# Designs tried in a protein design chat: VH-VL binders against Acid phosphatase 1 (APS1). Part 10

Target 1, 240 residues: Acid phosphatase 1 (APS1), of Solanum lycopersicum (Tomato) (Lycopersicon esculentum) (p27061)
Amino acid sequence: TENLNSHVFPRPLIIEYPEKQLRDELKCTTWRFVVETNNLSPWKTIPEECADYVKEYMVGPGYKMEIDRVSDEAGEYAKSVDLGDDGRDVWIFDVDETLLSNLPYYSDHRYGLEVFDDVEFDKWVENGTAPALGSSLKLYQEVLKLGFKVFLLTGRSERHRSVTVENLMNAGFHDWHKLILRGSDDHGKTATTYKSERRNAMVEEGFRIVGNSGDQWSDLLGSSMSYRSFKLPNPMYYIL

## First folded at step 23 (VH-VL)

Design z5 (from x3 with heavy chain D103Y, light chain N95D)
Fold by OpenDDE, fold request of step 27:
Structure z5 (fold): chain C 240 residues (1-240), chain A 122 residues (1-122), chain B 108 residues (1-108)
Amino acid sequence: as target 1 above (240 residues)
Amino acid sequence: EVQLVQSGAEVKKPGSSVKVSCKASGGKFSRYAISWVRQAPGQGLEWMGGIIPWFGTANYAQKFQGRVTITADKSTSTAYMELSSLRSEDTAVYYCARVSGWYYGRYPFDYWGKGTTVTVSS
Amino acid sequence: SSELTQDPAVSVALGQTVRITCQGDSLSSYYAKWYQQKPGQAPILVIYGKNNRPSGIPDRFSGSSSGNTASLTITGAQAEDEADYYCNSKDSSDDHVVFGGGTKLTVL
């Protein structure tokens, strides 16, 4: 009569996640939530303790899933819009971290941990090799197909127009109505002010801003806001 | 082609009300706004107010506030302007116009009705 | 409320150029829209934005702005251009519409 009671089921090895790692992850997740919801602004660099988190987020499935989700929602919205008959309905796209990914650059610059270097970034821009954000490209093509006029409104300097155009085209973006870059008179303006002024000008020209996609709140907020805006995630940097 | 068809001429007594209709065809009624503009004989254009049918919100010029009511029926693509407490000074041609956006002052009035003559006389 | 002022009347010889000007504080921030109105007819949009012409408007019509002024220019005036011209713009304080007093253009 072998007493069946002796089968001590091995206690499941509770893999104790180091409390510190969980805490850091929670802190960084909370931080990202706060910055993406524009509850923390402005901020200069990512928290040092969140360097690994941001990296993992940006190169992992999280960033992609969120961009995909936002883009999908934008696409559904775009489809739902009954466009006017005059061809004046506009969708605005930012360029950096909206249509083109600068992740290759930021991978070499600690994903926002480092203070932004204009010179180094300009060099990167001048390479014209930024890849497309796939879901954004899809959305871009979709809104064009639907009959929207596409305006590209970027904080890049006019001096980089040619390389930006080439990069966009090489990345698969075509047939925008207008690409707007910062002119000499725009230097010194905040992105919010700059982009607001440009949107104001669009309205004055008779365009209806129906959709607006950008990775920064400065892309979306201010004057002549879009009927509906879509904020893409970007925890690497904040532009006022 | 976009057309705005207005109701016919009206003759009214002082103190009465008039309601003018403006039916839009050939376009997307809900994507635009409708403005009402009047013109007294030999006078200039005067904005009275407007409506954004999509939202159902109307805005009025201060001069007419409390006396004018602008409405819209999206199902029939028709806007209405009702002016109450009519005076002889309200004798004018009343125009509806399509605003090519949702800002009355920032977008052009790209299509106009032919106007509705309202005569207020005792 | 904002006010837009126009000259009540201007004249131009056939084939010559005439500029109709609208002045007002709102024009420092917003473009004027211009409307042509012939006797017994509804107004017709002729210029909006920086210099946009609706379909059907001849290219002799152009718009410009400077400071707190907006101008409608007819380059090579034709007899059919004889009409009243109105500018409008946004009120400076709200989204109300302000019209100028209108300019009667006579083509000589």
Scores: ipSAE 0.843, ipTM 0.935, lowest interface PAE 0.6, mean pLDDT 94
Fold by OpenDDE, look of step 23:
Structure z5 (fold): chain C 240 residues (1-240), chain A 122 residues (1-122), chain B 108 residues (1-108)
Amino acid sequence: as target 1 above (240 residues)
Amino acid sequence: EVQLVQSGAEVKKPGSSVKVSCKASGGKFSRYAISWVRQAPGQGLEWMGGIIPWFGTANYAQKFQGRVTITADKSTSTAYMELSSLRSEDTAVYYCARVSGWYYGRYPFDYWGKGTTVTVSS
Amino acid sequence: SSELTQDPAVSVALGQTVRITCQGDSLSSYYAKWYQQKPGQAPILVIYGKNNRPSGIPDRFSGSSSGNTASLTITGAQAEDEADYYCNSKDSSDDHVVFGGGTKLTVL
């Protein structure tokens, strides 16, 4: 009985792809896929060669179609849930690139090609003029109608509570159960840790996290994960 | 209003088994968990285990592992606790309680049955 | 397994304030639930979370936490508050349940 040496891995067939320079478009599409599937982490800026691709994606029909599809699926899921009888079923929304769009800001800052500028972004936030993502607003209204308690969990600082509330209301968002922002004790934490802790607290308070919508994996992953999570696309930036 | 109705008192001999039932009414049985807690005479509360009827999965305290079986019937909204190899130390009031979520240690027991007295005597 | 410790007995004069404390490692990470049990009756949930009262529980009951301790406070104790009180929390290692030993409250 010849002991088949289990260690002889067949040599990978190196498919020599003909030297045809893969079009920048394919490189960037592949990059976006890897980013959105959480296979690239962390990253600071988009690749320079993908600047035009990301811009075209964000302002083109692709981004909108994907947002719409994710929101539609989330809506169907929400409708399918048999809610409890105690009013403790919760849907969590992130704010940035989830409910409110910062695309006007990023259109002036090369759609993620530039290193993030805290000062300039704060100025933008303080204007309180971020538009709503339409499909998210629809989902937001739907989950409220179904009887979910809505929690808004954002990485924004508590100092921006007033302007955030004003912006959300002006954008059409109302009747959230609670808006959670970063306090002084939260500023040194990663987004994953921060949001996990907040979700943990919600569970301890007796809430069931049934749905969770966010544009970052740090919105969705960690402890006390939702029964089902929905990842909105965002190839412009990554938050750990 | 949510109610948990438990089966009647039991008198058992050592080495035998007892099966206690807990029927839920007035709420959504599938959205919650059921825990079993016992209390020996003059003693404190002791968690035995629980079940999530939605999944049919049960969890047990280490002390009772291998000796207790918890089941649920969604069609009748009834949970069951069977304890085998009974000893005199198993003499206690056995309570079922509704857990307002699927984490036994993190959610409160918001509704309780009235308890079932199990007496183990030779 | 993690343990929760309570004083076995405390007393309070009618109309006065009493605090029942629960201590354990798990309480540094998780909130305690509190249950009231009168003789011959099933336990009743009185406090959970940071300071949540179920429907029907008087507002004289409140909960607090500090470090590895949780406390149930009765402000203005009534005669009907005489009972055993149990704290409950998550086991530190698993999603198991741990109860304190219980505190017998006597109203004088």
Scores: ipSAE 0.738, ipTM 0.896, lowest interface PAE 0.8, mean pLDDT 93
Fold by ESMFold2, fold request of step 27:
Structure z5 (fold): chain C 240 residues (1-240), chain A 122 residues (1-122), chain B 108 residues (1-108)
Amino acid sequence: as target 1 above (240 residues)
Amino acid sequence: EVQLVQSGAEVKKPGSSVKVSCKASGGKFSRYAISWVRQAPGQGLEWMGGIIPWFGTANYAQKFQGRVTITADKSTSTAYMELSSLRSEDTAVYYCARVSGWYYGRYPFDYWGKGTTVTVSS
Amino acid sequence: SSELTQDPAVSVALGQTVRITCQGDSLSSYYAKWYQQKPGQAPILVIYGKNNRPSGIPDRFSGSSSGNTASLTITGAQAEDEADYYCNSKDSSDDHVVFGGGTKLTVL
């Protein structure tokens, strides 16, 4: 039987823990940071416990503020570049989640909680109604005005060329210099491989890839990387 | 218009060093590589190395590794090539050339200096 | 280690068509760049990429490639085309640049 004397023991510590809801929310913000810094293995769906978090991020101010900040930095860089006189300085844009938003599609698919459905996504693409990402449209217009050639490099299939052109034009994108889609020889390639090969071809034709805007690390990494790259946020899906 | 102006002819003794300059006009310097190419009398073109001034990164042909130093001064838009331990077989015309980008042999050498004759004799 | 191989000399009759070839392993992945050098002068770029001519190069100069071989073609050769022609490309090892040995073109 132990005798307790207050003089012998230090005073107790009072420890308060954050609400379980706050800790769960921090888990999801931590997950998104790890996603966007390219520190996760390939993944197919967002964590189930983060579904509401991703929705709030995508439809609230967070997503917009982050794309605005990345696009503003890209714009400042573009203004600082001393372009050559040969018209071969290029800015590359991805299309999906870079120029065009598929958020309307993903809002019907739990913002990335559901495994990707090629058939349903193709129906959405074939409507040709994806809205522009506003900050990306502004950057797009600025780099054109500065004198860059603009190449669009997308993982979309060549069979969707016509509807992709229609969608881009209706969304406010005009006057790109080249639109590159996956051809038959690109079937089965990872996006990293496909986009690297297309960038290699650009460099071999004498183009300098001065800027590259994309939402996936597979848009930016690999061979013939841009002089400077700009990663737009997208926690809804991952492309290898 | 881009112009590459090289320093004048040099006569050097064996065992000494030579430093050739290449000044770019037109303000298009920092992100374009500058290559150095030599040509001995009656011989072909031989790539010696180059530098990308933005990064300060030099790359050298294996034959010249350890004897050549290539540097750049962005403030004056000038590249330099220094070749040490000169021999009579180093007698050649030394050209600088601008590469139309920053990837080594993937971009063309689109502008060339007129060359600097270096004669190595006792 | 890579090399670019060119024939040392080629001849063409005035007004006729000639091809100058450059062969090397790197050329299957990287286009050759072609340079013309007249006696006592610096080289000038004449062809890069698949068939791109810099400003001021006559349209009688064209480029092509197949497998490990790049070709410079001059159609309707003129006396002023008499020169040495060099190709260069990326060294497939260690990211170095290599020149071919050069081809002396004689216009007859």
Scores: ipSAE 0.509, ipTM 0.793, lowest interface PAE 3.0, mean pLDDT 90
Fold by OpenDDE, fold request of step 27:
Structure z5 (fold): chain C 240 residues (1-240), chain A 122 residues (1-122), chain B 108 residues (1-108)
Amino acid sequence: as target 1 above (240 residues)
Amino acid sequence: EVQLVQSGAEVKKPGSSVKVSCKASGGKFSRYAISWVRQAPGQGLEWMGGIIPWFGTANYAQKFQGRVTITADKSTSTAYMELSSLRSEDTAVYYCARVSGWYYGRYPFDYWGKGTTVTVSS
Amino acid sequence: SSELTQDPAVSVALGQTVRITCQGDSLSSYYAKWYQQKPGQAPILVIYGKNNRPSGIPDRFSGSSSGNTASLTITGAQAEDEADYYCNSKDSSDDHVVFGGGTKLTVL
């Protein structure tokens, strides 16, 4: 009776990652998934337990990789479009977390963990020092080269037009067809409503909205939706 | 220059069908829509329907649903409008027009054909 | 169904200004497009959007809107402006096209 020495496969060292940390990471990954896919809305602040996760995501390779991938796909789409002969094909870009990064601000404000402070954010905007998102700048330039008219549609106030223009130009963005900011009559509207109305106006002016890039669903959804839309990641905040 | 060339005049009997063609040249046929508009003698313009060649999808005014068929051939940049069960009231000039986008009601008709006269008589 | 209404006829003296108006519920939300049609000819687009003129359309043609109305204005009417003018817009319920009844402009 040969005692088959049951080679006790060494129990994998269950590196007891504190069960709590793994659980939290999974929770936060799931949370990010549902918010980015618009399955959880609205939300005010990021979950407290996800503070470190969101920070690591935003400053790490994950955020950049996702932005790069979305921008690349948008670029391929843009190249595939047979533009009209009248120069009225439009690509819309949001500004915040789309063309310009506000990470320097949010790095001092816990990446969405804190309740949004309009006053402090306005101060940041007024500095006009937000850096460009590199992949977005590339897409922006590509879209222009292809012959699209670029519309910038932002939730920023008209009072910040000059500083926004300066910031965009310093960041490398040029030759947009139109920059649209919130006027006095727009302050009580949701972003979805505001941006829908502006897109409606573009259509009525004879423009064809072929592409639309934004970090918020409110940039993309509503009336006069683009033929194709591209959602950039942003787990720091949600704008209705 | 963009041009829409329509087929020639038609004389038809009641109950028959007519098919009018509209060939586009000088532009990108697939980026735009084609609308069909008719005008009875001494009357105003009446929208019949349209097609987006890119998708091959046609839309019709309620008045003509079931009686009109609009098609497009992208290879020849030609749109067609077929109207069946013709009546004397269908006597009109039929125009094709290019719509500068994919919303018929929101974009202008920036180029028009010269029209095709269809006469329905016993 | 949404309807657009126009005055059937208007007159203007040579060199004077005339306004042709289109009225309808859809015009509160959408701009009108304006078309000029001369006898025996196909319609020609003259105004679209807020105030856009296609190439070849004289600058004496302009568009405006207020409430549920849209207007085509000819500043300094010329003899060649004598024609029928039609407005159109989107139907309120569907992406259908609605035309006004047309306005016959006589230049005196």
Scores: ipSAE 0.851, ipTM 0.938, lowest interface PAE 0.6, mean pLDDT 94

